# Ledger of designs, part 30: VH-VL binders against Arf guanine nucleotide exchange factor SYT1 (SYT1)

Target 1, 216 residues: Arf guanine nucleotide exchange factor SYT1 (SYT1), of Saccharomyces cerevisiae (q06836r405to620)
Amino acid sequence: SRRSSSIVNALSSFVNLRSSSLSSSRQQHLQQQQQLQQKLDVSLEDLPPVPAPEFSDSCKDFLIKLAPYGKFIGIILTEKDDEFKKNCLNYLLTNCFEFKNDPLDIALRKLLMFLELPKETQQIDRLIMAFSFAYYKAQKSYSKKKGIECPWSNADQVYFIAFSLLMLHTDYFNPNNKSKMTKHDFVDLVHNDKYSGGNEIPMAVLTYFYENVTAK
Key: E = the ipSAE of ESMFold2; O = the ipSAE of ESMFold2 at other seeds; V2 = 0.75 times the mean of E and O plus 0.25 times the DockQ between their complexes.

## First folded at step 15 (VH-VL; framework fv_inotuzumab)

Design o1 (from n2 with heavy chain G55F; at its last look DockQ between E and O 0.88; V2 from the best seeds 0.82)
Fold by ESMFold2, look of step 15:
Structure o1 (fold): chain C 216 residues (1-216), chain A 125 residues (1-125), chain B 112 residues (1-112)
Amino acid sequence: as target 1 above (216 residues)
Amino acid sequence: EVQLVQSGAEVKKPGASVKVSCKASGYTFKGYWIHWVRQAPGQGLEWIGGINPSFGSTKYRQKFQGRVTMTADTSTSTVYMELSSLRSEDTAVYYCARETRPTFGGVSPYGMDVWGQGTLVTVSS
Amino acid sequence: DVQVTQSPSSLSASVGDRVTITCRSSQSLLYYYGKTYLSWYLHKPGKAPQLLIYEVSNRFSGVPDRFSGSGSGTDFTLTISSLQPEDFATYYCMQSRQLPYTFGQGTKVEIK
């Protein structure tokens, strides 16, 4: 009956990543913290009130204050359209995650392994927009270092594909949805985007994504 | 061809409610927010609210909160806007409009690219 | 809410005239990825509004070259370089930076 958590529940299986396959010790620490919070069945409402940033706080200073909140840090940093918290989220995603060699679907799973997806759609937007920027920067930097062309045209393209993957997963695995999104529906959705370059994504890549997201 | 086709004109008395439909065709319905915008006689355009059919999420302008309900039927690719406790000030042409590019939160820099033909709702005694 | 104001509220012009309409928002419309969340619409009585310009300066598909948009931050301009008979309409700017979406009050362009 409670619909307030349905998006998070629908996407929880998307975050199916083997714990021993993490690429850095920082990511392993975040995963351990998340696992402890799940074992304790802690909700954000069970925790003390979130501290306000102080005028002199750096992003790092504030993130240290948020460490006890674990998987809820993403929800806290996206609660409102707040420039300082947006900068803190960018700092977190840039410095605590490794995305440079990951396909987008794997990078999304890594993100959601460590951070709980907000329930409110505008908060989801702020989280995924921030993720997509950090992912694009990592891919761009890595491609430049290797002397190869970045496969992504811009961060907004990354955002739109990330949106499309999460929407496809939610649609496909919703037991109340009797008319599942077909591959042709998914391709149509992505290829209609001439504004951020979804239309530039090759069919082979979209087939990969569709099959990987809808498997199981 | 991408289209939004709305239900026909309505004449209502004060205190009644009206439910306007907006049927989408020619695109993957589930990805796109649908917004509702109205224009009263001699007035400009006013955003009422929007709905994401994929998630059922709605957002309403505060002045309509408590009087407006937006729903979607994905099996028929149709969005509905119901406005209750009608007043003469609610006399307007009501438009549905599609967000140009899908998003979670219903905002983008790309505007609203496809509009329904409009539905005149007249509230008079 | 973000307020958006247009100038002028109406104007009279002849076919071939250059027309300029301004739009000012109460806060910056710059948001993610360097994008500015401002669009322009054309609206004729009895017809649906039509998207003209998105993201400040990009013409929507099928919009003639005589329409151009410019501006940044809080100040924006729609220009019609050589007014045609079909351009007599009411024009609206809209911010989509946040909900609720808000429109300017409109600029009615009439035949002189």
Scores: ipSAE 0.845, ipTM 0.920, lowest interface PAE 0.7, mean pLDDT 88
Fold by ESMFold2 at other seeds, look of step 15:
Parts: C-alpha cells; sequence; structure tokens
Structure o1 (fold): chain C 216 residues (1-216), chain A 125 residues (1-125), chain B 112 residues (1-112)
C-alpha cells in the first residue's frame, strides 16, 4: 500500500489549475477550492469513524450521512468492492457533477479537485471506472440531444484514455524521469488498444490531449 | 513484435535469493502491468504478483509477501522478480506475462496476452 | 481470494472429437461495464502459456474457430468442436476479477 500512497503524491500536481480552456470565473472558483483543501489539511483519520449504511438507506440517504467527509467520499465509497457503495458513487457522479460540456481532460481535473484519490490502486480503479461510466453516459446523452455522433464508443474506452492522461502527466512531470514519454509513445500506447477502442481515437484528438497535458 | 525475454536458468541453495529479469520490446513499456506466474513440477499455474512499471505499484500473493520484491527499470524496459529465503518448494518455471490492457489496479477482463519463455529455478540442497 | 475449479482434471480424446471443459468460480466474475473477468489458456510442456479466450467468449488473435467459450456469473465452458493434433495440451481458466489472479487446476487433454 505505500506504493499506492506514492502514486497519489505523484498525481497531486495534475489538479493544478493550468488549463488554457478555463474561463476566468471558473478558474477563480477552482483556485478557491484548491486553497481551501490545502488550508484545512484534514486527514480522514481526523474525522469520526465512517457510519455503516443502514438496511433502509437509499443512496441519497447514505450520501447525506457522508457529507461531513467532503473530499474523502470517493475513498469511502471505493474502500471495498461493495454494490451499494458503487451505486452511491454512481449517484454522486451523475447528480453532483456536470460532464456533458467538458473535454475528458477538463472533466477529470474537476473530479480530482472535489474528490481525493484513494491510496490503493484497486480503489483508484473503482473511482476512475465509475467516473468513466458517468462521463460516457453524460456525453452519449448530450450527443443524442444535439443530433451528433458521440465521440466515445463505450465507457471502457473513456477509462483507458483517462488512465493514459494521468499516466502521461505523472511521467512527463517527474523530474527523475530522463526518458519522458513522447507523443509517438503516447499515440502508440492508445492506438494499440483493440479491446476498448483506443485504436479508433483520431490523431488530432490525441495531439490535443498530449499538448494540453504536457504544456504545463 | 511484442516480446518478453527472460534471463536464463538458475540453480540455488535453500536460503539463497534469485533475481529473474524480463525484458520487454515492441510496445510502449510504460503503463502495462507485468505479472509473474510460476509452475512447480506436477503442479498448475500460480500467480505470484505483478508490477506497474510507470508507478512502481506492486501486488503480491499473500504467501509470497515478505519474500518477493518486484522492480522495474523503465530506461531498459526490464522488470525484475527477486525471491528470497528459497526452499525446495520454490523449484519451478517462472514466467513473466503482460496484462493485455493497461490499468491502474492491474486487473482487466482481457487476460495476459504476451508471456516470456520461462526461467527454470532449481532449489537444491 | 476467488477460487476457480476446473472439471475434468484429465480427459482422453481422439482427433476430431468434441471436447468440453468446465470452470466454476467461488463468486461471480461479473464486474464493470457488464464484463466478465474470465479467460482461458493453453499450455504445452516446455512452452509458455497461450491466451485462447478472453472475457468469456472472445477468441484471441490467431485462435482458430474450433475454440469457443461460454458461460456467465460463476459457470463457464471451453469447447473444442473438432480436436486437432496440436490441441493436445493442458488447458487453464483464470479469473482476473481481483488480485490475486487465480487459475483452475488445469485439464489435461490426452491422446486416446
Amino acid sequence: as target 1 above (216 residues)
Amino acid sequence: EVQLVQSGAEVKKPGASVKVSCKASGYTFKGYWIHWVRQAPGQGLEWIGGINPSFGSTKYRQKFQGRVTMTADTSTSTVYMELSSLRSEDTAVYYCARETRPTFGGVSPYGMDVWGQGTLVTVSS
Amino acid sequence: DVQVTQSPSSLSASVGDRVTITCRSSQSLLYYYGKTYLSWYLHKPGKAPQLLIYEVSNRFSGVPDRFSGSGSGTDFTLTISSLQPEDFATYYCMQSRQLPYTFGQGTKVEIK
């Protein structure tokens, strides 16, 4: 688990406000939230023990009980492979986040501004898998409303691109890494994916992502 | 083509350590978990553990916890598995295998698509 | 840990025979996105294992049509519709739903 904590630390700069696509009011809002999180310096262990769900709890009922835990809600809902908590996480991501108007890289930064990454890699997977499902559904619904083709083939494709973006960021901004991932390496990684459709992502889209992630 | 090439056979005494290498080529090494699987004589396949080379994240089967260490050198596209406090029961062919699709957690429904040729480790008194 | 159990442990068959191998897991292998985390491997002595089937029923690249997989939840089947000489080997199912990965004990398909 210490290596899982290391990955969280390595990804901490990803949420930094470096996107050129953010509006001034949106940039100010994100900056204020980042400053609050730093100033609070609260650990999950500083808070009361997490309540267990009651038999009669809806997802909303349980999420209300979790409200005092703030940014730790993602860690709590992914601690175990639990169907009820998975449903609560889906409810949270569907009802408390808006993803339909965001490119994936922006949506991912917004997620991580509000929810702290878990330390354990299996919990990270559960969080990003749930995010990718919610993001895909929002994008598919929006595309249908607008009468356009959804740019994503499925949620697993979204997950793989989200994984690739976070990996590229960590690799590119690690000062100890002398052999940084090139655009060719990033494109090769994504285009080798025949299983969730990474190979179907146009070069222009991958160039956009590479340049946005590495520009800062 | 995508390949995993392992180091050669080893003969060790009980209590010693062995370090097996697995060199990857033909793909973007970073991002793919590499798993280690062994087969003792007359036995089936047994997962030992895995590593994500980009993050250094590792997972080990409980029975090997404390005796196994997996590391990666991204500059040479090589992973290593070191098993210490060897005993006769550790005699086996050791394989490295690539997870078919990259993930944070090292699990996917797509299996392990590329395997090394195997390394025989013999532990004898 | 998730355990998987294969049946039979061994079978004897002739070229042209239809072969069926079963795999049962101790819990459902259904997970994210409606995917089931079950794969099948072929293993010959002195060779590395080879991926045959992933996600229950998808043939890996280069795997002949005579190999098929089916099942759901906890119960899975590998079928070889017409054995060829190169198919005499040991077959393993593996769950990848969670770590540690676990294999069935293997099914040795032998020449009659």
Scores: ipSAE 0.799, ipTM 0.892, lowest interface PAE 0.9, mean pLDDT 87
ESMFold2 (binder alone), look of step 15: mean pLDDT 90; pTM 0.934
ESMFold2, look of step 16: ipSAE 0.810; ipTM 0.903
ESMFold2 (binder alone), look of step 16: mean pLDDT 89; pTM 0.930
ESMFold2 at other seeds, look of step 16: ipSAE 0.795; ipTM 0.890

Design o2 (from n2 with heavy chain G55Y; at its last look DockQ between E and O 0.55; V2 from the best seeds 0.75)
Fold by ESMFold2 at other seeds, look of step 15:
Structure o2 (fold): chain C 216 residues (1-216), chain A 125 residues (1-125), chain B 112 residues (1-112)
Amino acid sequence: as target 1 above (216 residues)
Amino acid sequence: EVQLVQSGAEVKKPGASVKVSCKASGYTFKGYWIHWVRQAPGQGLEWIGGINPSYGSTKYRQKFQGRVTMTADTSTSTVYMELSSLRSEDTAVYYCARETRPTFGGVSPYGMDVWGQGTLVTVSS
Amino acid sequence: DVQVTQSPSSLSASVGDRVTITCRSSQSLLYYYGKTYLSWYLHKPGKAPQLLIYEVSNRFSGVPDRFSGSGSGTDFTLTISSLQPEDFATYYCMQSRQLPYTFGQGTKVEIK
């Protein structure tokens, strides 16, 4: 059975991630880690059937309905190519995450501490494309507010670097992979992108990313 | 130079299988989906499926589901397409092609920029 | 599945003619980041297909400027402004908005 106070508390915690009045980042990080840990052993199949959106639902209305699903919200919102769910995912990433001060690799870690990465590659694409859009918009807005030039050319560039970082991580830390991606391979991958501007990313930035990803 | 080099022509009997290889060179192999496209005599281009070499993820056009298997060997930068239960209508030139820009899901607005030379598969009794 | 339909299926033209090929998809090809997931290919017998135009209107490296693409949403056009003898080929549009990728049926351009 659903209890009003439990749902309201979960919603309050979810909404409070948007506010600068939240507790320190360290304390919030620990609370979020503990929540994810307690949900790690539960599969989406074990939870109640996911509600369908109602015709009158706003993105916020539907996200409130999804709060009990925790880390599975990303999987739910990317299950199909669905415009409403895409908008809900954008709302979540824009309003419930803080990206403006983060290097991309840190922002990705924040994302994946809260949301389980889907296993199906097209769902992964939908999640990371949405993340990259939200991240780019936050960086662009912050740069404009401070009167500085945004370090990113467009959201697709962010997507491609995010893709490259996640691919590097999974490749490097797969014990069954005998031919691991080198720094040269990573740089080649990124610098071959003449279409979204991966080729414009400086070597120093790529070296930073490679070393931080492979050091873990 | 970025290139895809395919295995040679094959002649098969109905009911047999064929395995076509596609060896990549000149780029970071793992990042790019490889698609397979065929052209039967007198017909247009038909997408068969694709594979992400990093994850081994595959997608197949429904009409080939159950008859096609795509695999990748990252140590040799080679993808394979195996088509089983061959029929005469499977006679075609089979191409491998690289997705222009890497993605998780294998779709992009940039098309397929590098194609193999093609492999003729003839199915006759 | 997204269907794409080309018109005409074949045409005959003289060197110097302006050639127009149309492609229509069963749904919008607009997707992430304002991009439209349509590309054009040139295919000659005995050769691999060649990417000609990506994302509606961008010429691939080495493609002559007599080739241009246009359109939006569901309706797209490939134009050859002044047909050359080497342009005899079959031309295909392809949607990459989703898998399975689907090609138009092809337009064979014959040079008189």
Scores: ipSAE 0.838, ipTM 0.913, lowest interface PAE 0.8, mean pLDDT 87
Fold by ESMFold2, look of step 15:
Structure o2 (fold): chain C 216 residues (1-216), chain A 125 residues (1-125), chain B 112 residues (1-112)
Amino acid sequence: as target 1 above (216 residues)
Amino acid sequence: EVQLVQSGAEVKKPGASVKVSCKASGYTFKGYWIHWVRQAPGQGLEWIGGINPSYGSTKYRQKFQGRVTMTADTSTSTVYMELSSLRSEDTAVYYCARETRPTFGGVSPYGMDVWGQGTLVTVSS
Amino acid sequence: DVQVTQSPSSLSASVGDRVTITCRSSQSLLYYYGKTYLSWYLHKPGKAPQLLIYEVSNRFSGVPDRFSGSGSGTDFTLTISSLQPEDFATYYCMQSRQLPYTFGQGTKVEIK
């Protein structure tokens, strides 16, 4: 069986996590549009062939051409290792999302409300790595304006925590999984990362994430 | 102590299949890709494929596509690699190795930090 | 696929010698967050490969200071400043920038 289908299915419910937070009206409108597309069973193959960028296109120019593709823009921009499309994705995440006031779990949920997750694992990585960079930059800029230390050491740390949150969600809410990750297991996973700084995340922050992700 | 422990040596006839196990301990199994690498006599190291136990996602080197299957059993923290339609060229030591940091796609700049002891598979008529 | 070429294929050296091994990739291994996806391994017959260096120049835990890595983009070097008896082995570089992972052909370091 194809493993890319398994990843998409496992992660699709992350958007439906119960939360007391209410997103902005702009984000709510995009969420409603995505839900209609799912109800109508629209696929990327049902849409016109994706246009190629022209020599003179800026990132904004190309993103305007992609607007009709809606939730599929993330899939299109991560299809292959392409520097121009990587720059376009960064432009999209920096200019069309606001993350500075969001805890990472909320920001990640907002991302996945608007963009469909690719099926291929390398495309997923390109999407989440780009998100993590944009999120880190927003948090760093916000912290500098407030005169405080940024809570994140770097974008790679953000990526690893984003990965860990999505894995925790998949594990915890899989009805076929009899041995769910405990808080101890989640903390152990994160604190064993000495390479991107997972080991530097305070227990209070990890407890916050665990409780929010595992809440009904 | 983080460890990967593999099943014992196998002797097979051409056309048969082999299934090698790799049992993980000392870490949170679900988050880490496990790769399989082999070395035939007199040859270098060759990547075969990898699996993400959290999602069951697999990636195989093209030359093995259709002959290799990787699976994971999270209840026993064990990964399996099955190679079918064996040929003499498949005689090699097979290693499992852990990706140093968890990722969705099994690609990181941190290498593979923990290796199993290796399993000799001999294909002889 | 990203091709990785190692040089030399073998060399002879004495305990105390300085050894340099070169690795070249067919494309840049620079990727996200300014990281370069190149690692080095030591392999002895009958033993599992051992990670020595990750991300070009970072020593893995327990690796002695005599091992160092350098390079950028497509060109990389492993240096052993003063060979010890336990260092006679085959060394591999590996790119992890994309799947399939690919290794260099190996460099066998033999006693002179």
Scores: ipSAE 0.804, ipTM 0.896, lowest interface PAE 0.9, mean pLDDT 87
ESMFold2 (binder alone), look of step 15: mean pLDDT 90; pTM 0.931

Design o3 (from n2 with heavy chain S57D; at its last look DockQ between E and O 0.82; V2 from the best seeds 0.77)
Fold by ESMFold2, look of step 15:
Structure o3 (fold): chain C 216 residues (1-216), chain A 125 residues (1-125), chain B 112 residues (1-112)
Amino acid sequence: as target 1 above (216 residues)
Amino acid sequence: EVQLVQSGAEVKKPGASVKVSCKASGYTFKGYWIHWVRQAPGQGLEWIGGINPSGGDTKYRQKFQGRVTMTADTSTSTVYMELSSLRSEDTAVYYCARETRPTFGGVSPYGMDVWGQGTLVTVSS
Amino acid sequence: DVQVTQSPSSLSASVGDRVTITCRSSQSLLYYYGKTYLSWYLHKPGKAPQLLIYEVSNRFSGVPDRFSGSGSGTDFTLTISSLQPEDFATYYCMQSRQLPYTFGQGTKVEIK
């Protein structure tokens, strides 16, 4: 419904406000290609029917078949609770995105620059859960290689902070919202979570995130 | 500190509607799905539906689809559940409950940590 | 929908007894990050349900250590190691793996 899509509309504006301008030439080319697709107002329905996986497909094999679908790959891979497609999404996020040097807010913007958010909230969850796993693995692997401690306790903590950032953005920039989330509200949201480690995030980090997300 | 406070008991006739309120306090309201669960006399707990106060997205159990409407008022931190075309079988205590952890999709492995006190709805002719 | 079946429906026990309650789901409750989406609740007449155990085996804040949960996949158990007078209540398991949330039918624990 149009009401269920309001969160998706608000989340898509997140990319326009806080996207990193420092990208490789190939990343810039991909960003330009995605912007053209948006200008042409291409929808998933305008594209050929999505192929089904074949018995012998690896994740890479199937992702190659999905390449023509561009920004819609995330929607396709999260359409239902499917273990093979979940593995393909994990493969995509771990092998085709570079997250190791990025703060979480920047990594999330990179994700949303290349993949369109699903409209259905369960699909959004599957996408962000998969992103958070891939981001955590990249951060953990990089920290191990450098001999330093990973700043994240686990993927579930990453998910919760990613949720909190996107929630803050959608709330703060929703023109229909009379009561904006304050810094105190955001801190409470994160620190009230005793179960996925939100309460362990330092105030300095939360202040950084709040200021970055809410800056015009 | 964190609490959900519901409106008082209601007595209704078959065919009427009831609207139960659930006022949240002590936490960031917009971040958490609110679920509705009922218990009919002598029966167990039954999930009715849930709402994300941010954006107003809702999910309803199929048996209530078309009879239930959930809304949220962020200015008062209040969720409402309206059940129409009441039948005697709808006599129950209705609870609102908060999802323990905020999520986009309204599910988590952490259960529902805060419950309202319950609202008895009696449907009798 | 995921069906959740709880056993027994009722039991009688004395203070100090060890009590076990079984919960079975029609499909695996395992989901992202190796998490299993099962929780346990205590419910007394005239009171709201209270969360006891989340994610199979984690006690909610303030829950005494005599309560423990175990299991995996589709089969789960709540154990009360030494029943206390305040533990006489009805207990429910709930799956939160997907909507609609579904509860077991409940287990009424009564004083013998």
Scores: ipSAE 0.726, ipTM 0.851, lowest interface PAE 1.3, mean pLDDT 86
Fold by ESMFold2 at other seeds, look of step 15:
Structure o3 (fold): chain C 216 residues (1-216), chain A 125 residues (1-125), chain B 112 residues (1-112)
Amino acid sequence: as target 1 above (216 residues)
Amino acid sequence: EVQLVQSGAEVKKPGASVKVSCKASGYTFKGYWIHWVRQAPGQGLEWIGGINPSGGDTKYRQKFQGRVTMTADTSTSTVYMELSSLRSEDTAVYYCARETRPTFGGVSPYGMDVWGQGTLVTVSS
Amino acid sequence: DVQVTQSPSSLSASVGDRVTITCRSSQSLLYYYGKTYLSWYLHKPGKAPQLLIYEVSNRFSGVPDRFSGSGSGTDFTLTISSLQPEDFATYYCMQSRQLPYTFGQGTKVEIK
């Protein structure tokens, strides 16, 4: 919904850095489509009606059909609570993005460079929950291959930290906000969570995130 | 100590409005959805709506859409629920409650861990 | 909207009894990361509701171990293994899988 677009608007500066690690042919194709859509100032309403999935479509088959929609693919795949579209989103995030050795804040910037955040908060949740699952799997697989301990306990922990980072950025860089979130406020937000394992995140990691998110 | 403290009981006539406050303390206010739940005499619990104080995003149960407005004041860590066009069936105890874990969309599997003490709103002529 | 139905609506029990309350939703409450979005609350007259159980079976902080939750999908159970005097109250299940949040109609547990 148009009523819940505030995080997307506030995060425009968050994605102003170029990503040097986005080099796969599928990631490059997505990037090229996004650049064209930005130049043309296209809205989703200007594009042809979104095709429905066919019964025989794989996730890949359907994503190929969605390629012309560029940055709007995230909005389309989260429009409804739909199991097939959820699986397609997971496929996209797993196969067309590289998250293996990225800090979470960099991985979020990669996501938002290529996908427009939905305006409706339930759709934002579906996107970030799917991102957090894909990120966790990539981090766990990479850690196993390198023989090191994965820094994340589970995908729900990743989701909560991703939420906290995006919320901190929105709060800190909102010009209408006269009382910005302090480091103490951010640490309190994260460490009060005993349910998704926010309380298990070391202070050094939180300091790293706070400083990186609040830097210009 | 994490607390939600609500404003006092109110008596209203039909057609009036009521605005109930819920002041949060003991935690970082931003990021946690605050829900409003009521209980009319002899009835069960009924969810009214919720608000995320970060940005002021709201969701309302359809039967209250157009009559309820929820707002947040981050400088005082306070949320407000205003219910207009009051009817006698709006007589209830109104509770604010915090979502246990912060989310964008206001839902989680962790329930609502902290509740205000309740505010009795009585609507009678 | 997700409908949530409790049974029984009320029951009478003695201190020391095992009490079982059931909750059924109109659709699965399973969502992301294998989590099931169901919680249980205790409500006494003149007091705020209190969270007892979250995510089907996890006891909230300070909740005695005589309280347990179980179930999956659409069918859930709250069990009190040995009822104590302070447990006479009304109990609610709530789905949080989607908004609007919906509660069961409540189960009043009374002294026999």
Scores: ipSAE 0.775, ipTM 0.880, lowest interface PAE 1.0, mean pLDDT 87
ESMFold2 (binder alone), look of step 15: mean pLDDT 90; pTM 0.931

